# Ledger of designs, part 46: VH-VL binders against Proteasome subunit beta type-11 (Psmb11)

Target 1, 253 residues: Proteasome subunit beta type-11 (Psmb11), of Mus musculus (Mouse) (q8bg41)
Amino acid sequence: TTTLAFRFRHGVIAAADTRSSCGSYVACPASRKVIPVHQRLLGTTSGTSADCATWYRVLRRELRLRELREGQLPSVAGTAKLLAAMMSCYRGLDLCVATALCGWDHSGPALFYVYSDGTCLQGDIFSVGSGSPYAYGVLDRGYHYDMTIQEAYTLARCAVAHATHRDAYSGGSVDLFHVRESGWEYVSRSDACVLYRELQKARSLEQELEAKACGIYPEPATPQGARECKELFVEQEEVTPEDCAIIMKTETM
Below, E stands for the ipSAE of ESMFold2; O stands for the ipSAE of OpenDDE; V2 stands for 0.75 times the mean of E and O plus 0.25 times the DockQ between their complexes.

## First folded at step 17 (VH-VL; framework fv_zagotenemab)

Design b07 (from y04 with heavy chain W33S W105S, light chain W31S; at its last look DockQ between E and O 0.73; V2 from the best seeds 0.00; counts 0 for: pae E 8.2 > 2)
Fold by OpenDDE, look of step 17:
Structure b07 (fold): chain C 253 residues (1-253), chain A 120 residues (1-120), chain B 112 residues (1-112)
Amino acid sequence: as target 1 above (253 residues)
Amino acid sequence: EVQLVQSGAEVKKPGESLKISCKGSGYTFSDYSIGWVRQMPGKGLEWMGIIYPGDSYTKYEKNFKGQVTISADKSISTAYLQWSSLKASDTAMYYCARLEYDEGSYFDLWGQGTLVTVSS
Amino acid sequence: EIVLTQSPGTLSLSPGERATLSCRSSQSLVSSEGDTYLHWYQQKPGQAPRLLIYEVSNRATGIPDRFSGSGSGTDFTLTISRLEPEDFAVYYCLQSTRYPYTFGGGTKVEIK
């Protein structure tokens, strides 16, 4: 899984791959990892799809109850804290859920990281999932608060595409969302492999143009062959059932 | 089966007290609010109020505030509508309904209704 | 308080005909969250109301395709594309965007 969100001048961008990992099975149907919580709130999720869905359902319920009671929806920060508190009550359950909660409230665009242990952090950039280290590498190099909307879209797409290229548990398509003052918007879905190739080509062209501008005629880099996205068929090592013989040594004292 | 079952029809006199019930089953009762709806004979549906059984938070429609009491006992998955003193004008069908919160706020489950007749 | 006005009060039609029911609200039913909590219920004589459409256009479970909801802001419509004999009933709109929740006055669909 690769999900990311970052805050910039024009709101919050959220993006995610669509590959679902069903435990040991690599081939799960496309999953949505950016989940609408409210018209002004998005959550990115990493973990078991079932667990994430349950948390968001509970969160939605609580938010609605609060609205009924208080007449207003909580702020992004309030929602994040609520989610964190909810998750903290279940710390004993091997629930590993990481989420980036983002939205736009009266204070403007906001982004929070919430983890199943009750951790709640405000920040400008978050990535969650197995592909997050790769995404961070791209984000850290390209992120600045004053990005244009197009730059932000490109950065998010690039980060997820690069992550999906390297992370065995990420892939499929890249979903892109933009949280604006008016609410969140779905921007696009793009094939991650196609997107990666396009981005690589664009970079190569930019480098060529820069090289030409600097009078450095680099020798035509021999097109390093399109390394076929070898579907790393992780050979299912048949864990033979034998070894769970828990030898209950009944010490007969 | 997910259902709401209401208590049976009541025939009462003016001035008498009455408590009718709505029992939920097949779901976690405390997690869903229960609304009450009045329908006078030959008339439309009227919102009366709502209770969240989890903490007994209750909200009344203004016309019913002080006229009825809404309560719940989550231990037996039951909501109640109560009158301290019935009037002839209280003659109506009363429905309980479960409020869904997951995707929105709508009543997805209804009791069968309790007919209350108040006559001298 | 939001007032919902349903029209017509009575709709007399024959089986197979198209029914169009209107529900107008005195205020916008768009929540601060951008969601519109307008719902449609069907009530047959001697029965409890049944959910037909939730949030303007979503069919409830088990509701036939001939039922559809549309609208935005203050104007909402329930359409029955082809009336079946079992569709002759009273239809109510409900708003749950703001407290207090309010029902429309209902539209009776009757056989001509």
Scores: ipSAE 0.184, ipTM 0.689, lowest interface PAE 2.7, mean pLDDT 87
Fold by ESMFold2, look of step 17:
Structure b07 (fold): chain C 253 residues (1-253), chain A 120 residues (1-120), chain B 112 residues (1-112)
Amino acid sequence: as target 1 above (253 residues)
Amino acid sequence: EVQLVQSGAEVKKPGESLKISCKGSGYTFSDYSIGWVRQMPGKGLEWMGIIYPGDSYTKYEKNFKGQVTISADKSISTAYLQWSSLKASDTAMYYCARLEYDEGSYFDLWGQGTLVTVSS
Amino acid sequence: EIVLTQSPGTLSLSPGERATLSCRSSQSLVSSEGDTYLHWYQQKPGQAPRLLIYEVSNRATGIPDRFSGSGSGTDFTLTISRLEPEDFAVYYCLQSTRYPYTFGGGTKVEIK
């Protein structure tokens, strides 16, 4: 599983792979790992899907009750604290659930990490799941708060695609969401193998164009998107069309 | 099975007290609100109020506030609607309904209704 | 607080015809976070109401696709694309955006 989220100037990005587990199988039908909580709030799923579903059901109920009684929904920070408090009631059950809450409230874009032991952290970048070390590698090299929307989408896609290439438990497609002031938007779902191949091709083309610019202009400018793709190319293992077909076949089983 | 079962029909005289019940089963009673809805003969539906048994929070529609009492007993998964002094105008069908919050706030489960007839 | 006005009061139609029911709110039903809590219920004689549509346009579990809801803000519509014999009933809209919760007056759909 690879999930990530980051906060930037134009909102919060959430992205995840779609691989699910089925007993002894690695590949299963696609699953959703980014879950709407309300119009301006998303949550990611990790740990067991049953535990996450239970917590989001309880959370949605509590949020609606608070809206009715108090006239407004809590902030993203208030929601994160509420979820952490609810999880603390079950601390002795040793639940292994981690989630990121991605939203926009009166304070602007907000991102919080909540873990089943009651941990609640505010931050600009979180990645969770077996693929998260690979996703963090891409994010740490390419992230800055002032990214354009397209730079942010490219970074998120690169990070998840790289993680699906390297992590045995990540795969399927890349889901991408963007939380704006007006609410969350489901941006895309792309096949991870196809996306990875397209990113490799784009990096190759940008390297060729950069080389031509260097030959004509001794001081070339490097596009911001090329830097993210260049980082993604490092440490990669090539995925063949045969590998993608096999992965897609097992993902649909 | 998940259900709400209401107490049986009542025939009463003006001035008498009455307490009707709504028992929930097959779900965690304290996690949902119970609303009460009146339907006068030949008329539409009127929301009377709700109770959240988890913390006993109640909210009444203004015309019913002070006219009825809504309560619950979590230990037996039962909500109540109660009159201290019935009037002939209280003749109606009374429904209890469970309020679902996961996808908004709407009544997803209804009791069978309790017919209350007040005459003398 | 919020008044829901349903029209028409009675709709006399034959099986197979399209039914269009209106519910108008005295104020916006959009919550502070952008959700619209307008729901539709069906009630047959001697029975409790049954949920059809929640949050404007979402069909409840087990509701046929001939039922659809639409609208925004203050004006809402329930459409039954092809009436079947079991669809002749009274239909109510409910708002739950703000206390007190409010039902519309109902629209009776009856056989012509």
Scores: ipSAE 0.013, ipTM 0.520, lowest interface PAE 8.2, mean pLDDT 81
ESMFold2 (binder alone), look of step 17: mean pLDDT 92; pTM 0.943

## First folded at step 18 (VH-VL; framework fv_zagotenemab)

Design c01 (from y02 with heavy chain T28S S30T D31S, light chain Y37W S96D; at its last look DockQ between E and O 0.55; V2 from the best seeds 0.71)
Fold by OpenDDE, look of step 18:
Structure c01 (fold): chain C 253 residues (1-253), chain A 120 residues (1-120), chain B 112 residues (1-112)
Amino acid sequence: as target 1 above (253 residues)
Amino acid sequence: EVQLVQSGAEVKKPGESLKISCKGSGYSFTSYWIGWVRQMPGKGLEWMGIIYPGDSYTKYEKNFKGQVTISADKSISTAYLQWSSLKASDTAMYYCARLEYDEGWYFDLWGQGTLVTVSS
Amino acid sequence: EIVLTQSPGTLSLSPGERATLSCRSSQSLVWSEGDTWLHWYQQKPGQAPRLLIYEVSNRATGIPDRFSGSGSGTDFTLTISRLEPEDFAVYYCLQDTKYPYTFGGGTKVEIK
C-alpha cells in the first residue's frame, strides 16, 4: 500500500495506489484507499480493508451523533482527535490501521495522521503504507507549500507511481483527490505503470534539454535495459478444496 | 413487540398544565433517541425536539424552545412532553417517535399519538 | 434551514393509476458521496405516520414493491406504480442531511 497526503496553498492533495493485498497475496487491483468521510473530509487507509472500513463506519456514526447534538460537525482536528481516542480504546486487539485525515474547515485546509495506537499528529506531509518510504523520498524533494495545483497533482502522481514501482505491495492505479474549500474532488485515476513510464520519459527529456542548455553534450548514457516489469505471474497454486471444510461445524451447540 | 405507547387523549382549559407520556417497550429504551412531533388539525408534521433517554440530553426546535419541556424516565422507559400553561393554539395531535440511525437519522417507530384539545 | 417543498399539494387519482410525488430541497441534500438522506412517510387518516422509504430509495420493512423512491441532490420523487385503495393518504418527506431536520408540507393522495 502507498497512500499520501500533503497540505499546500490550495488545499490538501490525497493520493493512493489501488492494489489490494491480503497477506502475501495480491488481490483485486481496484481497491479504494482514499475514502470519503464527508463532503469536506477524506481519509486515506492503510491496514486490513475490513478494519479500515469498520473504523470509518464508527467514525461516521460519531460524527453524525455530534452533528445531531451540537448542530454542526466537528473540525478536522476535532475529528482526528475523536478517531484517535476511539482507536486507543482498542489497543489490545492488535489492530494496525494508519490513516491520513484530509479536510477543510473554518480554519482552512488541515491534515492529520491517526494511528491505531491512538497517535494523532498534525502535519503538512504524510505517507502511509509499505510504499511510504519511497513516496517520502519523492515528496521531500518536490514539496513546497506554494505549489501550483498542477505541480501538486504531478508531485502526488509521481510519488505514488515511484512507490508502486519499488514496493511489491503497491500497484494498480493511482487515485488522486483534491480537498478544496468547496469540498473534495476526485481528480483522476491513472495506471501506475503507465504513469511511471511517462514520468521517466519526461525526466529524460528535461535532462536532455538541460544538458543542451549547458552545452554539456552528455555522452549518450547507454540505455540501461528497460528491465521488463516481469509480471510475476505468481502461478495460482491450486489450493485443493479440502481446507474450506472446517468453518461450518460450530453452529450446532 | 417493539412499540411506543402514548397516554390517552386530553381535554384541557387554557392556563392548565399538562404532561403526556410515551412508553417504549421491546427494545433498549436508553439506546435510541425519542422525538416529539406536533400535528395541528389538518396540518403537516412539525418536529418539536428530541431526547436521548440514556443521559437525558434534550434538544428543542427553535419554535418550541421555552414552550414545552421534554423529559424522560429511563427506569420505566418513558418519555414525556409537558406544558406549564396550555394555550388554545396547543390543540393538536402529538406523536412520539423513535429516531433510528443508519448513516442517516429517521423515525422508524411511532406512537399512536395523543390528542390534546385546549378549549374554554 | 433546509426547506422541503412537496408538490402537488393534492393529487387526485383513481385506483390502479400511477402516482408521482415530488419533494424539492432548497439546497443539496448530499452529505457525502453516496450519502443523501431523504425519507418518506405515509400517514393514513386517523393514524400515525409510517416510515415508507428511507435514504432516498430503500423500502422500509413491510412496504410493498409498488412504492419506490428516487432522486438526487435537490430533487426527489416517490412513485406508486399502481395505486391500491389503502394508498390514499398523506405523504411527507423528511431530510436529516443538515440540522435542523425538516419535514415537507405533505402531498395528499385522494381518490378521484
Scores: ipSAE 0.819, ipTM 0.924, lowest interface PAE 0.7, mean pLDDT 90
Fold by ESMFold2, look of step 18:
Structure c01 (fold): chain C 253 residues (1-253), chain A 120 residues (1-120), chain B 112 residues (1-112)
Amino acid sequence: as target 1 above (253 residues)
Amino acid sequence: EVQLVQSGAEVKKPGESLKISCKGSGYSFTSYWIGWVRQMPGKGLEWMGIIYPGDSYTKYEKNFKGQVTISADKSISTAYLQWSSLKASDTAMYYCARLEYDEGWYFDLWGQGTLVTVSS
Amino acid sequence: EIVLTQSPGTLSLSPGERATLSCRSSQSLVWSEGDTWLHWYQQKPGQAPRLLIYEVSNRATGIPDRFSGSGSGTDFTLTISRLEPEDFAVYYCLQDTKYPYTFGGGTKVEIK
């Protein structure tokens, strides 16, 4: 499973792979890991699908009850605190849920991480799941707050696609969502293998163009011998599997 | 048996007070919102307001704010609709209904109705 | 405040015919993806409203399969595939997506 979310100038991006898994077993690749909570709020999921579905159902109900009393939905921060408090009250249940809440409210774009033990963290970038170390490698290299929308979409797609290539439990397609001030939108679903091949093809062409440019010898203003230029080969930068790991296995035992 | 049972029909004169009841049975009364609905003779249904009996928090529809009082007594699982001074225009059928939100979000349980007739 | 407009006001039909009732909302009734809170009720004279269809298209317990609902966003339809004598009543749509909650004006289905 690879999920990610990040805040930038134009909102919040959420992206995930679609592979379904149970422990080491890989099943149907079309599972949905970015879940609308309401019109301006998304949640990602990185736990058992039954636990996540249960908590989102409970969360939506509590949000509707709160809206009925107070006349408006809570902020993203308020929703994150509500979810964390609900999970903390039922710590004895075997529900293992890690989620990034992605939204836009009166305080602007907002991103919170919530874990089923009651942890609630605000941040600009979160990636969760077995593929997250690989996703973080790409995100850390390419992220800046002032990205254009297309740069942000490309970054998210690259990060998930790279993770699906390296992580045995990630795969299928890349789902991409964008939360704007007016609400979330489902931007795309792209085959992760196709995306990865396109990224590899672009990298290979770039290296080929660099090599050809290095081999060109311009004629000098005075006669002199030809200069041999080293071929510039730039290897693909990749994060090793050991760089960052989420130890979900020990928490679920 | 899960039910809402309302008090019987009332015949009143203008200026009199009235309090009609809606008793919930067979479920956790304090855990669900109760709404009141008016139906004037020959007319459609209109919401009057809602109450959460657990803490008696109420909301009123704009045309009914200040015109009626919605309350509840959780010790006897009963919601109330009351007027301090009835008008002839208050002649109508009044229903209570429970908002179900365990498996959706809709009014699933209705009282049988209380007919209130106000005439001189 | 969301206004629900039902049409027609009266639908005169014979038993065995198909009835099609319309409810149009002044605003979208979608609360979230998959959560559209539009419901249909049946009311016979002297009786409380009876829930028929909840959340656009789901039949309530005990409602025969000749009743079906459909629609999206702002436009909704209740269909009775073959009218029975007991189906001649007034039908209301109700929204509880956004407080204050509102009913449509009703459609009376009567024997022609």
Scores: ipSAE 0.704, ipTM 0.883, lowest interface PAE 1.3, mean pLDDT 83
ESMFold2 (binder alone), look of step 18: mean pLDDT 90; pTM 0.925

Design c02 (from b04 with light chain V30L; at its last look DockQ between E and O 0.83; V2 from the best seeds 0.73)
Fold by OpenDDE, look of step 18:
Structure c02 (fold): chain C 253 residues (1-253), chain A 120 residues (1-120), chain B 112 residues (1-112)
Amino acid sequence: as target 1 above (253 residues)
Amino acid sequence: EVQLVQSGAEVKKPGESLKISCKGSGYSFTSYWIGWVRQMPGKGLEWMGIIYPGDSYTKYEKNFKGQVTISADKSISTAYLQWSSLKASDTAMYYCARLEYDEGWYFDLWGQGTLVTVSS
Amino acid sequence: EIVLTQSPGTLSLSPGERATLSCRSSQSLLWSEGDTYLHWYQQKPGQAPRLLIYEVSNRATGIPDRFSGSGSGTDFTLTISRLEPEDFAVYYCLQSTRYPYTFGGGTKVEIK
């Protein structure tokens, strides 16, 4: 899984891959890891799909209840604290859920990280999942608060695409969302492999242009061979049925 | 059985006070909101207000604010709708309803209704 | 306050016919993606309202499959594919997306 969110002048960007991993099995390529909580609030999810869905259901319920009582929704910060408090009550259940809450409230765009242990952090950049180290590498290099909307979209796509290229548990497509003052918007879904190739081409072109501008004729870098995205078809080694026999020793004492 | 049971029909005169009841059973009464709905004779449904019996938090529709009082006694799983001074225009059927909020946000359980007749 | 307008006020049909009831909202009832709090109730003479459809298209427990709900944003429809004798009643839409909650004026489905 690779999810990311970052705050910038024009709101919050959220992006994620769509590869669903159920344990050791690469399941359905079309999982949504960016989940609408409210028209003005998105959540990214890393963890078991079932657990994440449950927490967002509970969160929505609590938000509706607060809205009924108070006449308005809590702030993004208030929502994050609420979620953290709820999750902290279940610390003993080995729930591993990491979320980035992205929203726009009276204070402007806001981004929070919430973890199942009750951790709640405000920040400008968060990435969650097995691909997050790769995503951070891209984000840290390209991120600045005053970036244009197009730069922000490109950065998010690049970060997820690079992460999916390196992380075995990330892949499929890249979903991109933008939280604005008016609410969240779905921006695009792009194939992660295609996107990565396009980004590589664009980078090469930029380098060529820079080299030309500097009068440095770089020797034609020998096209390092397009390492074919070999779909590592992990051959399902037929776990022969024999090994399931052991555990049922019901000690009769 | 999960149910809401309302008090019986009332016949009153203008100026009299009235308190009708809605008793919940078969579920945790304090964990669900109770709404009140008015239906005048031959007319549609009108939302009046809602109460959370757990802490007695109450909200009223603007047309009913100050006209009625919604309350609850959680010890006997009962919600109330009361008038301090009835008017002929208060003649109507009154329903209590439970708000489902776990799987949605709708009234899933209804009382049988209490007919209130106010006449000189 | 959200105003719900139901149309027609009265629908005269025969058993076996298709009924289409409309509920229009003065503003969008979308709270979040997948969450629109528009509901349909049936009321028979002398009885309390009964939930038919919740959140636009979900049938309540025990509701026959001839009842279906659809719509989005501000326009919603209740459809009865084939009217049974017991379906002649008044139908109300309710929104609970925003406080105060509001009912439509109702549509009476009567025998022609």
Scores: ipSAE 0.768, ipTM 0.905, lowest interface PAE 0.8, mean pLDDT 89
Fold by ESMFold2, look of step 18:
Structure c02 (fold): chain C 253 residues (1-253), chain A 120 residues (1-120), chain B 112 residues (1-112)
Amino acid sequence: as target 1 above (253 residues)
Amino acid sequence: EVQLVQSGAEVKKPGESLKISCKGSGYSFTSYWIGWVRQMPGKGLEWMGIIYPGDSYTKYEKNFKGQVTISADKSISTAYLQWSSLKASDTAMYYCARLEYDEGWYFDLWGQGTLVTVSS
Amino acid sequence: EIVLTQSPGTLSLSPGERATLSCRSSQSLLWSEGDTYLHWYQQKPGQAPRLLIYEVSNRATGIPDRFSGSGSGTDFTLTISRLEPEDFAVYYCLQSTRYPYTFGGGTKVEIK
């Protein structure tokens, strides 16, 4: 599982892979790891699917009760504190849920991490799941608050796609969500293997352009050196859909 | 049996006071919101307000704030709708209803209604 | 405040016919993905409303399968596939997505 979220100038991005333990069935709604809580709030899922579904159902009910009493939904911070408090009451039940709450309220874009032990942290970047170390590597190198929307989408897609390539328990597609002031949007679902290959091709072209721009002399034309590099690029670029299927067959433990 | 039982029909004159009741049984009365609904003769349904009997927290619809009092006595599982001075325009059928909010957020249980007639 | 507009106001039909009732909302009734709190009630003369359909399309316990609901966003439909004599009543939609909760004006289904 790889989930991530980050806060930036134009909102909050949430992204995740779609790998699921239900891989032998045609459809599995439990494979969705970014869950709408309400129109301006998303949550990520990183624990047991049943545990996460239970907590989101309980959270939605409590949010609606508070909306009924107070006339408006709590802030993202208030929602995060509520969820953490609810989870603290059930520590002895050994439920394991980690989530990033991604929203936009009167304070602007907001992002909180909540863990079932009652931990509640505000931050600009969170990644959770077995693939999170690989996602963090990409995020930490590419993140800045003032990204354009397209830069943010590319960063999120790259981070999840890289994690699916390295983590056996991550795979399938990359789901991408964007929380704006007006609410959340489901931006895209892209095949992770296809996306990873596209990113590799874009990186290779960028490196070729940089090499040509830095060169002061014409490139050598000798076939021996060029053939070796060409074969390596072809082998790397020839990752097949069957390789993606092998990754998708890998189950979470 | 899970039910809401309302007090009987009332015939009143303008200026008189009235308190009608809604008794819940067969469930945890303090765990569910109770709403009051007015239905004028030949007209549709309109909400008057809601109460949470557990702590007596009450909300009134704007057009009914100050016109009526909603209360509850949790020791006898009963909600009340009360007027201090009835008007002829208060002639209507009045229902209480329980809000189911665990999954569906609909009013699943209704009292049988209390007909209030106010005439000179 | 969300206004629910039901049409037609009156529907005159014979037993065995199909009835189609409309409820239109002034705002989307979607609270969260998969959570649309639009409900249908039946009211016969002298009786309290009875729940038929909750959350757009779910039949309440004991409601015959000739009753079905559909719709999304702002437009919703209650369908009675073949009217029975006991189905002649007034039907109301109710929204509980946003307080204050509101009823539609009702559709009276009457024998032709």
Scores: ipSAE 0.634, ipTM 0.838, lowest interface PAE 1.6, mean pLDDT 83
ESMFold2 (binder alone), look of step 18: mean pLDDT 92; pTM 0.946

